# VHH binders against Imidazole glycerol phosphate synthase subunit hisH (hisH): the designs that were tried, part 3

Target 1, 214 residues: Imidazole glycerol phosphate synthase subunit hisH (hisH), of Cyanidium caldarium (Red alga) (q9tlq8)
Amino acid sequence: MKNIGIINCGMGNLHSVSNAISNIGFNPVIINASKDLVSFACSALVLPGVGSFDLAIDRLEKKNLIEPVKLWIQEDRPFVGICLGLQLLFEGSDEGSKPGLKIFNGYVSQFKHSLVKKVPHMGWNKLYFNRFNTIDNLVPHYFHYDLQPWAYFVHSYYIEPKDCYTFNTTSLTFYGKQKIVSSISYNNILATQFHPEKSGLFGLFILKRFLSSY

## First folded at step 5 (VHH)

Design b37 (from a1 with A33T; framework vhh_4orz_3)
Fold by ESMFold2-Fast, scan of step 5:
Structure b37 (fold): chain B 214 residues (1-214), chain A 122 residues (1-122)
Amino acid sequence: as target 1 above (214 residues)
Amino acid sequence: EVQLVESGGGLVQAGGSLRLFCAASGFTFSSYTMAWLRQAPGKRREWVALITTGGSTDYADSVKDRFTISRDNAKNTVSLQMNSLKPEDTAIYFCAAEVWYDSSGYVYTDYWGQGTQVTVSS
C-alpha cells in the first residue's frame, strides 16, 4: 500500500481527503512538518484546503513547509492540489500581499457580482476537457460517451493563469458569465478547483488514476 | 491582440486535394494545442484535427487517413492537408487554439479565426 502525504496547512478538508485516499486503496498520512516527508516515505503529496490564500501561505511558512513543497514539485515528484491547493501554486492573490508557491504564472481573483449572480460558486457543475492532457488520459471513457462529467465546487476565488490554456490546463467549467479553469495538469502535477473527494465516482476515478500512475 | 488567419480554401472536385494554412499572432503559439474545426450550413461546429505542443496528432473518424495536420513553431503556422475530398467535407474551416470538449461533442475554443470556405463538388 503506498503512502500518500496530506499536507496540513490548517485550512480544513483533511478528513474528507484522507477518507477519499483510503477508499481508493492508498494509505493517507498527515504531513505536519517537513520531517514527516522523510518519516513516511510518501509516493505523492496532496495539498488540500479552503479559505484564505494569505492565511494558508502564512501557516505553511510557520510549519516550514513552503520550501520542502517547492522542492518536491521541482524534483517532479507527484503532487495533487485541491481547491485552495490549486490556487497556492500561482504567484499570489489579487486581494492579498503574500507570494504563492509561484509554480505557475498568474493570480487568484475573487468573483464579481457583475459576472456571477451568487458568490460562492457552490454546487455541481459540468466539466469540459482538452483532448490531449493528463485528465483526458485518466478518464477517456467519460469524454467518448454521453455521460457528462460533473464535479462539486465551493469557492469564492478562481485562478487566472497568465499563459491561459497551455498544456497546464486540463478542464474548464462555466459559472454565470465567468469561465473557470477547473483543473490543470503539468508534468507530475494534478490540481483541481473542484473537490474530487466530494465529486462522487468521477472525482474518485480521477484521483485513483493519477495516484496509481506512481 | 490574438489573431488567427485562415487561407487556402476554395472550390475543388470530389477526389481532389486542398491545403489550408493558419497564421497565428498575439500569443505564445508553441505553448498551445492547435486545431482545425469545420461547420457546414445548419450544423454545429465539429472538430476535424488536433496537434499538441509536442506534435502528437489526432483526427475525427470522418477524415482519418485523408487529412494531415502539421505545425511550424518557428513561423507560428498550422496547416491541414486535405486529400481525397468528398462533397460531405464542404464547410467553413476554422483554425482554433486550445480546444475543449464535453461528452456530447460540444466544442469550446479559447481562440478561433474567421474561417475559410471549402466547397467540394460531385
Scores: ipSAE 0.132, ipTM 0.470, lowest interface PAE 3.6, mean pLDDT 83

Design b38 (from a1 with A33Y; framework vhh_4orz_3)
Fold by ESMFold2-Fast, scan of step 5:
Structure b38 (fold): chain B 214 residues (1-214), chain A 122 residues (1-122)
Amino acid sequence: as target 1 above (214 residues)
Amino acid sequence: EVQLVESGGGLVQAGGSLRLFCAASGFTFSSYYMAWLRQAPGKRREWVALITTGGSTDYADSVKDRFTISRDNAKNTVSLQMNSLKPEDTAIYFCAAEVWYDSSGYVYTDYWGQGTQVTVSS
């Protein structure tokens, strides 16, 4: 049974992610410090979280996890970012002052009430897929199966597709008049704005396909 | 700002060939997936061919082995070589950037061209 490290940045969502990892046949281990990465010999890392970009960066800095996570990604080891975890891969937040992990170019934006009726974007919403991705062809499989390409969202900040054109953006979602990046597949990174651990069989399937490749 | 201009359409006999061109401007062409779509009278738009930034290609079953998509990043162009044309290929052909699909086959694109008419006679 392989160990999947779940990074505790103090931003919540650990229980549901741990349960999802267990349900798809892996052993979830909580990473509270850089020493835990060595101790547990993880096959992949998951960075979940909800809430504030700057607060998450501050907490990761205090736990000395920024550089170990960046090194993990730079070594092309399997990495999953969920919700806030996707956002932290970017340069920063438009409203914030702290730099992100800077794996991807661009900034996290806040929803505008002129374009969406309510904030947060909360509930099930449809995914539009890019036919090509760099990780295990996850996206093309959904054109041939009966799995719904709907996922569960809860967020007040988003990434604009314009900011993702230098790499493969895996899916888009429309919320009101706003177009958002709902997932990214790039090298050994899978990052989702939605919560695969809360997205039924579809969410569990993409997590299982990604993690089973390693 | 963003502009896509298609050309190369025309009237051709069944079994003939045509080459379509799309000239792109106003965006970083090399960073975008490019596609050809078509719309026949009374029908919805359907995708025909797709080329990624890395050069990977994909084709609708109806045109596979007959059509070839290619791109030239130095000239900001994408082209579609159409061989063994059939009357069923008669449509307005459109150039598009950033093509996205839902489970029903509905196609969303960030950018649309004006189109170029292709008519194939029996």
Scores: ipSAE 0.029, ipTM 0.419, lowest interface PAE 6.1, mean pLDDT 82

Design b39 (from a1 with A33I; framework vhh_4orz_3)
Fold by ESMFold2-Fast, scan of step 5:
Structure b39 (fold): chain B 214 residues (1-214), chain A 122 residues (1-122)
Amino acid sequence: as target 1 above (214 residues)
Amino acid sequence: EVQLVESGGGLVQAGGSLRLFCAASGFTFSSYIMAWLRQAPGKRREWVALITTGGSTDYADSVKDRFTISRDNAKNTVSLQMNSLKPEDTAIYFCAAEVWYDSSGYVYTDYWGQGTQVTVSS
């Protein structure tokens, strides 16, 4: 059974992610320090979390996890970012001072009341896929059988990539007048703004498909 | 002001060829994925071909190996070379930027042109 490391950055969601990983046939292990990456011999890392970008960076720095996580990604080892974990892959928050992991170009922005009536974006919402980048990748261009491309969101910030077509796979979601990049994949990275662990069979499908590739 | 202006449509016999052009203005063309969509009478709009910012291309199965999409970032143009045309290719062809799909085939785009009519006889 493969060990899947779940990074504890002190920003929550560990239980639901651990349960999802178990449900799809893997062994979840909690990563509290870089030594845990070596001790558990993880096949993939998952970075979950909700809340503040800068606070998450501060907490990862205090746990000495920034450099080990960056090295993991630089070595093309499998990595999953969930919600805040997706956001941390970018250069930084428009309202913050802390640099992100800088894996991708672009920034994290807060929803504007001029574009959306209510913050946070909370609830189920539909995914749209880029045909070219999804055809043979993790996020399906055409769905068959009982899986639907709806996912559960709860967030007040969203990513603004410099060029989303850099990614192998990208999905969009519309909230009011705001266009949201709701998931990306690139090489051995899968990152979602939604919570696949809370998104029913579809969410479990994409997690299992990604993690089973390794 | 965003504008996409298609040209090159017309009437052609089955087996013939046409080349469509799209002139774009009012946005940073080189930063956008560009696509050709078509709509036949009584049908929904469907995707035909797309080209990424880096020049990678993709095609609907119905047109693969017959159509070729290309772009010229210096001139802000995207083109569609259509070979071995069939009566089933009869449609209004639209130039579009940033094309996205749901599982039902509903198409979202940031920008649309007014279209150019292609009619294939026989």
Scores: ipSAE 0.032, ipTM 0.450, lowest interface PAE 5.8, mean pLDDT 83

Design b40 (from a1 with A33W; framework vhh_4orz_3)
Fold by ESMFold2-Fast, scan of step 5:
Structure b40 (fold): chain B 214 residues (1-214), chain A 122 residues (1-122)
Amino acid sequence: as target 1 above (214 residues)
Amino acid sequence: EVQLVESGGGLVQAGGSLRLFCAASGFTFSSYWMAWLRQAPGKRREWVALITTGGSTDYADSVKDRFTISRDNAKNTVSLQMNSLKPEDTAIYFCAAEVWYDSSGYVYTDYWGQGTQVTVSS
């Protein structure tokens, strides 16, 4: 059974992510320090979390995990970002002072009340996939055409990629008048704004598909 | 101002070939994935071919092995080579920059062309 490292940045959601990883046939291991990456010989890393961008960066800094995570990604090793974990891959938050991991160009922005009725965006919402997914093979053809993919969201901030069209795979979600980039993939990175561990069969499927490729 | 202009459509007999062209302007073409869509009389709009920024391609099952999509980033063009045409390929063909769809058949895209008519006679 392969080890999948779940990075503990103190921002929650470890239990549901660990359960999802177990349910799809992998062994979840909690990463609290860089030494754990060596000890567990992980095949992939997952960075989950909810809440504050700057607080998560601060906590990763205090655990000395910023540089090991960046090195993992720079070595093109498999990586999954979930919710806050997606956001941390970008340059920073428009409201924050701490730099993100700077894997991708762009910033994290707060929803504008002029475009959305309520904040947070909370609940199930529909995903629109571009045809990239038939090339990437992350989502089978029948999920695109026969089954409407819905995913579970809970967030007050969303990503604004500078060069969104450079990603291999993306999905869009509409909340009020706001268009949200709800997932991206690039090389060996999969990152979702939604919580695949809380998104039923579809969420488990995309995690299994991605992690089984390595 | 974003503009997509299709050309190359026409009337052709079954078994024949046509090559469609799309000229793009007003956006950074090399940064966009490009697609060809079609709409037959009395039917909904459907996707037929896609090409990524890196040149990877994908095709709908109905056109696979008959159609070939290509792009030229220096000229801001995308092309569709259509071989072994069938009467059921009769449709208006549209160039689009990225297409998004749901299971209901709704297609969302950033940019659409006006289309070019392809008619295949039996």
Scores: ipSAE 0.012, ipTM 0.282, lowest interface PAE 8.5, mean pLDDT 82

Design b42 (from a1 with A33D; framework vhh_4orz_3)
Fold by ESMFold2-Fast, scan of step 5:
Structure b42 (fold): chain B 214 residues (1-214), chain A 122 residues (1-122)
Amino acid sequence: as target 1 above (214 residues)
Amino acid sequence: EVQLVESGGGLVQAGGSLRLFCAASGFTFSSYDMAWLRQAPGKRREWVALITTGGSTDYADSVKDRFTISRDNAKNTVSLQMNSLKPEDTAIYFCAAEVWYDSSGYVYTDYWGQGTQVTVSS
């Protein structure tokens, strides 16, 4: 059974992610400190979270996890970012002062009321796919047409990439008039704005396909 | 202002060929995947062919081995060579930048042109 490390940044959602990892046939292990990455010999890392960008960065800094996570990614080891975990891969939040992990260029912005009626974007919403992205390879072709891929969202901020071609945008979603990058991939990284652990069988299939590759 | 201008459409007999052209302006063409979409009367837009920034190509099953997409970044153009045309290929053909599709097969794109009519008679 492979160990999948779930980074505890103190931002919640740890239980549902752990349950999803167990349900798809892996052993979830909680990463509270850098020593845990060595002790558990993880095949992949998952960074979940909800809430404040800056607070998550502060908590990761206090746990001395910023540099170990960046090194994990630099060594091209498998990594999954969920919701806040996707956002933390970018340079920072437009409303914050803390730098992100800076894996990708761009910032995290709050929804504008001129484009959306209500904040947060909360509930099930449709995924749009591209033929050449990594999630299209992870999602069986029949999901595009037969299973109607919908995913569960709950967020008040969205990513605004500077250079869309430093990674693959793997799906788009529309909320009101706002276009959202709902998932991305790059090498051995998969990161989603939606919560695959709360997105039914479709979300579990995405996680299983990605993690089973390693 | 983003502008995509298609040309090259027309009336052709089944088994014939046409070459479509798209001239792009108002955005960094070399940074975008380019596609050809089509829409027949009363139907949704569907994608036909895609070419990435790196030159990789993909085609809808209905046109595979008959159509060829190409791009010229120096001229900001994308072309579609259409061979062995069938009556079912009759549609308005649209040039588009970066194409996405939903679970029902609906196509979304950031930028698309006004289209060029292709009519294939039996």
Scores: ipSAE 0.085, ipTM 0.512, lowest interface PAE 5.2, mean pLDDT 84

Design b43 (from a1 with S30D S31D; framework vhh_4orz_3)
Fold by ESMFold2-Fast, scan of step 5:
Structure b43 (fold): chain B 214 residues (1-214), chain A 122 residues (1-122)
Amino acid sequence: as target 1 above (214 residues)
Amino acid sequence: EVQLVESGGGLVQAGGSLRLFCAASGFTFDDYAMAWLRQAPGKRREWVALITTGGSTDYADSVKDRFTISRDNAKNTVSLQMNSLKPEDTAIYFCAAEVWYDSSGYVYTDYWGQGTQVTVSS
């Protein structure tokens, strides 16, 4: 059984993510400090969370986890970002002052009421994948087996990547008049705006496929 | 402003050949996969051909071995060479950057050209 580290940045969702990881056959371990990464010998890290970009960065800084997480990613070790965890990979929030992990170019923006009927974007919504731009090992059969990829969302902010199409796998989702990047895959990173731990068998399949192959 | 301008369409006899061009501006062309789509009256929009940033190509079964997609990054151009044309190839042909599909066959793209009409006589 491989250990999967779940980073506790104090932003929630630890219980549901831990249960999902256990359900797909891995041993979830909670990472509260850098020493836990060494103690548990994790094969992958998961960064979940909901809420404020700047608050999450502040809490990661106070736990001395910013540099260890950046180093983990720079060493191409497997990494999963969920919801806020996806957003933290970017340069920063348009409304904030704290720099993100700066793994990817671009910023996090709040939904505009002129483009969307309600904030947050909450509920099940459809994923569109570009099956011609990348070799996608995470969802190669969903078009073959008529598996419509729907996922559960709950967010008030979305990512605006620079050069989003340089990522190996990207999915799009449409909310009102707003196009959002709902997932990215780059090297050994999987990051989703939706919550795979709340997205039924499809979400569990994505997590299991990533964690089993990387 | 992002622009895709298709050209090269026209009337051609069955069995003939035609070459379509798409001139792109307003975005970093080299960073995008490019595709050709088509739509005939009363029919669904259909994907035809794709070329990746690295030059790999893929084709719909209906045009495989007859059509060839290519790109010229120095000129920000994507081209479609159409050989052995059939009346069934009659459609408006569109250039697109980054093509997205859902499982129902709906096509979304970031950049749509105005299209160029191809008419193949029997």
Scores: ipSAE 0.045, ipTM 0.431, lowest interface PAE 4.6, mean pLDDT 82

Design b45 (from a1 with F27R S31Y; framework vhh_4orz_3)
Fold by ESMFold2-Fast, scan of step 5:
Structure b45 (fold): chain B 214 residues (1-214), chain A 122 residues (1-122)
Amino acid sequence: as target 1 above (214 residues)
Amino acid sequence: EVQLVESGGGLVQAGGSLRLFCAASGRTFSYYAMAWLRQAPGKRREWVALITTGGSTDYADSVKDRFTISRDNAKNTVSLQMNSLKPEDTAIYFCAAEVWYDSSGYVYTDYWGQGTQVTVSS
């Protein structure tokens, strides 16, 4: 059974992500310190979380996990970012002061009530795919056999990519007047704004296909 | 970001040929997969041909073996060679740098413009 490391940044969703990883046939291990990455010999890392960008960075800094996570990604090892975990890959929050992991160019912005009726964006919503940015046949394969892929969202912030918007974007979602990047892929990174662990069989299928490739 | 301008449309007899051109501006052209879309009278916008940053191509079944898409990154251009044209190919043709699909065949693009009109007479 392969070990999948789930990074505990103190921002929640560890239990649901751990259960999803277990349900698709892997061994979830909780990463609380850099030594755990070596001890468990993980095949992939998952960074989940909900809530504040700056608080998550602060908590990862206090756990000494910023540099080990950056090194993991720089070494092109498999990495999954979920919700806040996607957002942390960017330069920072427009309303905050803490730098992100800076894997991707751009910032995280809060939804404007002038563009969306309600904050958070909460519930099931439709995915639109760019077939040139999928991981192998992962997204096109699922898309072809469903009337329309839907995923579960719960977030008050969204990413505003700069230089990598169309190059790395895997799916879009529309919420009110706002176009949001709902997933990105780049090298061995899969990062989703939606919660695959809460997105029914579709979300589990996406996680299983990505993680089974390693 | 890129700015796109289409040209090359016109009126042609069934069985004829046309070549469409898309001129792009902006330093990021080489980062985008490029597409040709069309909107026929009374129909939704549909995908016709795609070309990746590396030059790999894909075509809608309706135009496969008749149309050829190509790009020149040095000149920031995309071309669509259309052979054996049919009346059903009559549409406004759009060049797009960002194209997204849903399962119903709806295509979303950030392109704004009038496109280039292609009319094929029987």
Scores: ipSAE 0.123, ipTM 0.502, lowest interface PAE 4.3, mean pLDDT 82

Design b46 (from a1 with S31D A33V; framework vhh_4orz_3)
Fold by ESMFold2-Fast, scan of step 5:
Structure b46 (fold): chain B 214 residues (1-214), chain A 122 residues (1-122)
Amino acid sequence: as target 1 above (214 residues)
Amino acid sequence: EVQLVESGGGLVQAGGSLRLFCAASGFTFSDYVMAWLRQAPGKRREWVALITTGGSTDYADSVKDRFTISRDNAKNTVSLQMNSLKPEDTAIYFCAAEVWYDSSGYVYTDYWGQGTQVTVSS
């Protein structure tokens, strides 16, 4: 059974992600400190979380996890970012002062009431895919069966597609008049704005296919 | 200022050939997946061919083995070579950058041109 490291940055969703990883046939191990990355011999690393960008960076710094996570990604080892975990891969937040992991260029933006009716974006919403930037070409199977992928979102901040290079963005979602990046696939990185652990069989399918590829 | 300008359309007899060209400006062309879409009168837009940043290609089943897409990053152009044309290929052909699909095949694009008319007579 492969060990999948789940980073405990104190920002929530740890339990639901651990359960999802277990349900798809892997062994979830909680990473509370940099030494845990070596001790558990993880095959992949998952960064979940909800809430404040700057608070998450502060907590990762206090746990000495910023540099180990950056090195993991630099070594092209399998990495999954979920919700806040996707956002932390960017340079920073428009409202914040803390630098992100700076894996991707761009900044996290807050929803504007002029473009969206309610904040947060909460609930199920539809995904649109770029044919060549789909997650391991998994999504074309849904097109074959005429099954539209829907995923569960709960967030007040987002990444605008213009802040991602074309080869980084794998799906878009429309919320009110705002376009958002709903997933990124780049090298051995899968990052989702939605919560695959809360997105039914579709979300579990995406996680299982990604993690089973390594 | 993003612009995509198609050219090369026209009238041909069934079995003939045409080559379409698309000149792109106002964005970093080499960073974008490029595609050709078409729309016949009274029908929805359908995808025809696409080419990735790395040069990988894909084609709709209706045009496979007859059409060839290519790109020239130095000139910011994408082209579509159309061979063995059929009356069913009659449509306005559009150049598009960054193509997105839903499960029904509905196409969303970030940038696309005004199109060039291709008419194939029987």
Scores: ipSAE 0.077, ipTM 0.457, lowest interface PAE 4.8, mean pLDDT 83

Design b49 (from a1 with T52Y T53S; framework vhh_4orz_3)
Fold by ESMFold2-Fast, scan of step 5:
Structure b49 (fold): chain B 214 residues (1-214), chain A 122 residues (1-122)
Amino acid sequence: as target 1 above (214 residues)
Amino acid sequence: EVQLVESGGGLVQAGGSLRLFCAASGFTFSSYAMAWLRQAPGKRREWVALIYSGGSTDYADSVKDRFTISRDNAKNTVSLQMNSLKPEDTAIYFCAAEVWYDSSGYVYTDYWGQGTQVTVSS
């Protein structure tokens, strides 16, 4: 049974993510410190979270996890970012002062009431895929002519699609008049703005497909 | 500023051929998948052909084996060679970048041009 490390940055969703990892056939281990990465011999890391970008960076710094996580990704080891975990891969937040992990170029933007009726974007919404890129890692087994993938979102900040088009695979979601990046796949990174652990069989399928590759 | 400019359309008799061109500017062309879409009077836009950044291609069933899409990354151009044209190929043809689709096959695109008219007479 492979160990999947779930990084505890104190931003929530550990229990739902741990349960999802268990349900798809892996052993979830909670990573509270850099020593846990060595002790548990993880096959992949998952960075979940909700809420404040800057607060998450501060908490990861206090746990001495910023540099070990960056090194993990630099070594092209499997990595999953969920919600805030996707956002933390970028340079920073437009509303914040703390640098992100800087794995990807660009900044996290806040929704504008002129473009969307309500903030946060909360609820189920559709995913649209660019299947015509060279790699399509996120076309699920269920995606068929009659099926539209839906996933569960809850967020007030988003990534602009233009910042992510050069990645191997991305998905797009429409919220009001705003287009948002709902997932990216680049090298051995899977990052989702939605919560696969809360997105039914589709979300579990994406996690299982990615993690079973390693 | 992203710009896509189509050319090469015209009037041709059934069984004839046309070659469409798309000149692209304002983005990193080599990183984008490029597509040709068409819209006939009173119909929805439909995709016709696509080419990945890596050069792989795909075609709608209605045009497979008759149309060939190609790209030139040095010149930022996409071409569509249309052979054995039929009256039902009559449409405005659009070049598009950053193409997305849903499970019903509906094509969403962020960047597309004015189009070039293709008319096929019987």
Scores: ipSAE 0.016, ipTM 0.364, lowest interface PAE 5.8, mean pLDDT 82

Design b50 (from a1 with T52W T53S; framework vhh_4orz_3)
Fold by ESMFold2-Fast, scan of step 5:
Structure b50 (fold): chain B 214 residues (1-214), chain A 122 residues (1-122)
Amino acid sequence: as target 1 above (214 residues)
Amino acid sequence: EVQLVESGGGLVQAGGSLRLFCAASGFTFSSYAMAWLRQAPGKRREWVALIWSGGSTDYADSVKDRFTISRDNAKNTVSLQMNSLKPEDTAIYFCAAEVWYDSSGYVYTDYWGQGTQVTVSS
């Protein structure tokens, strides 16, 4: 059974992510400090979380996990970002006093009331896939899969990548008049704005396909 | 800014041929798949052909074996060779740099040109 490290940045969702990892046939291991990355011999890392960008960065800094996580990604080791974990891969938030992991160029922006009726974007919503950019089948697109492409969202901020054409594949979701990038893949990274651990069989399928590749 | 400029449309008789061109700018063309879409009078916009970044191609059943899509990454162009044209091929043809699909077959496009008219007489 392969170990999948779940990074505890103190921002919640560890229980549901841990359960999802177990349900798809892997052994979840909670990473509380950099020493745990060495001790547990993980095949992949998952960075979940909900809430504040800056608070998550502060907590990762206090746990000395910023540089080890960056190094993991720089070594092309498998990595999954969920919700806040996707957002932390970017340069920072539009209100931000803290830099993100800066794996990708672009920023995290707050929804504008001129484009959306309510914040947060909460509930089930439909995914659209850019099937023509599938250089690698790391993220399923609906022409090749039998599952309905609906996922569960709860967020007040969304990513604005500098150039989304550089990713292997993406999905798009519409909330009011706002178009949001709802997932990206790049090399050995899968990152989703939605919560695959809360998105039924479709979400579990995404996680299982990615993690089974390693 | 992403820009797509189509050319090559015109009037032809049934059984004739046309070649369409699309000049692209404002993005890393070679890393992106390109598509041709069309919209016939009174009908929905539909996809016709696509070419992946690696050069492999896919076609809608209605045009398979009659149309050929190709790309030139050095010139940032994509082309559509249309042979054995039928009156049913009459449409405005659009080049698209971003094409998104839902499970119902709805095609969403952010970056597409003004189109080029193709008219096939019986």
Scores: ipSAE 0.013, ipTM 0.298, lowest interface PAE 7.8, mean pLDDT 81

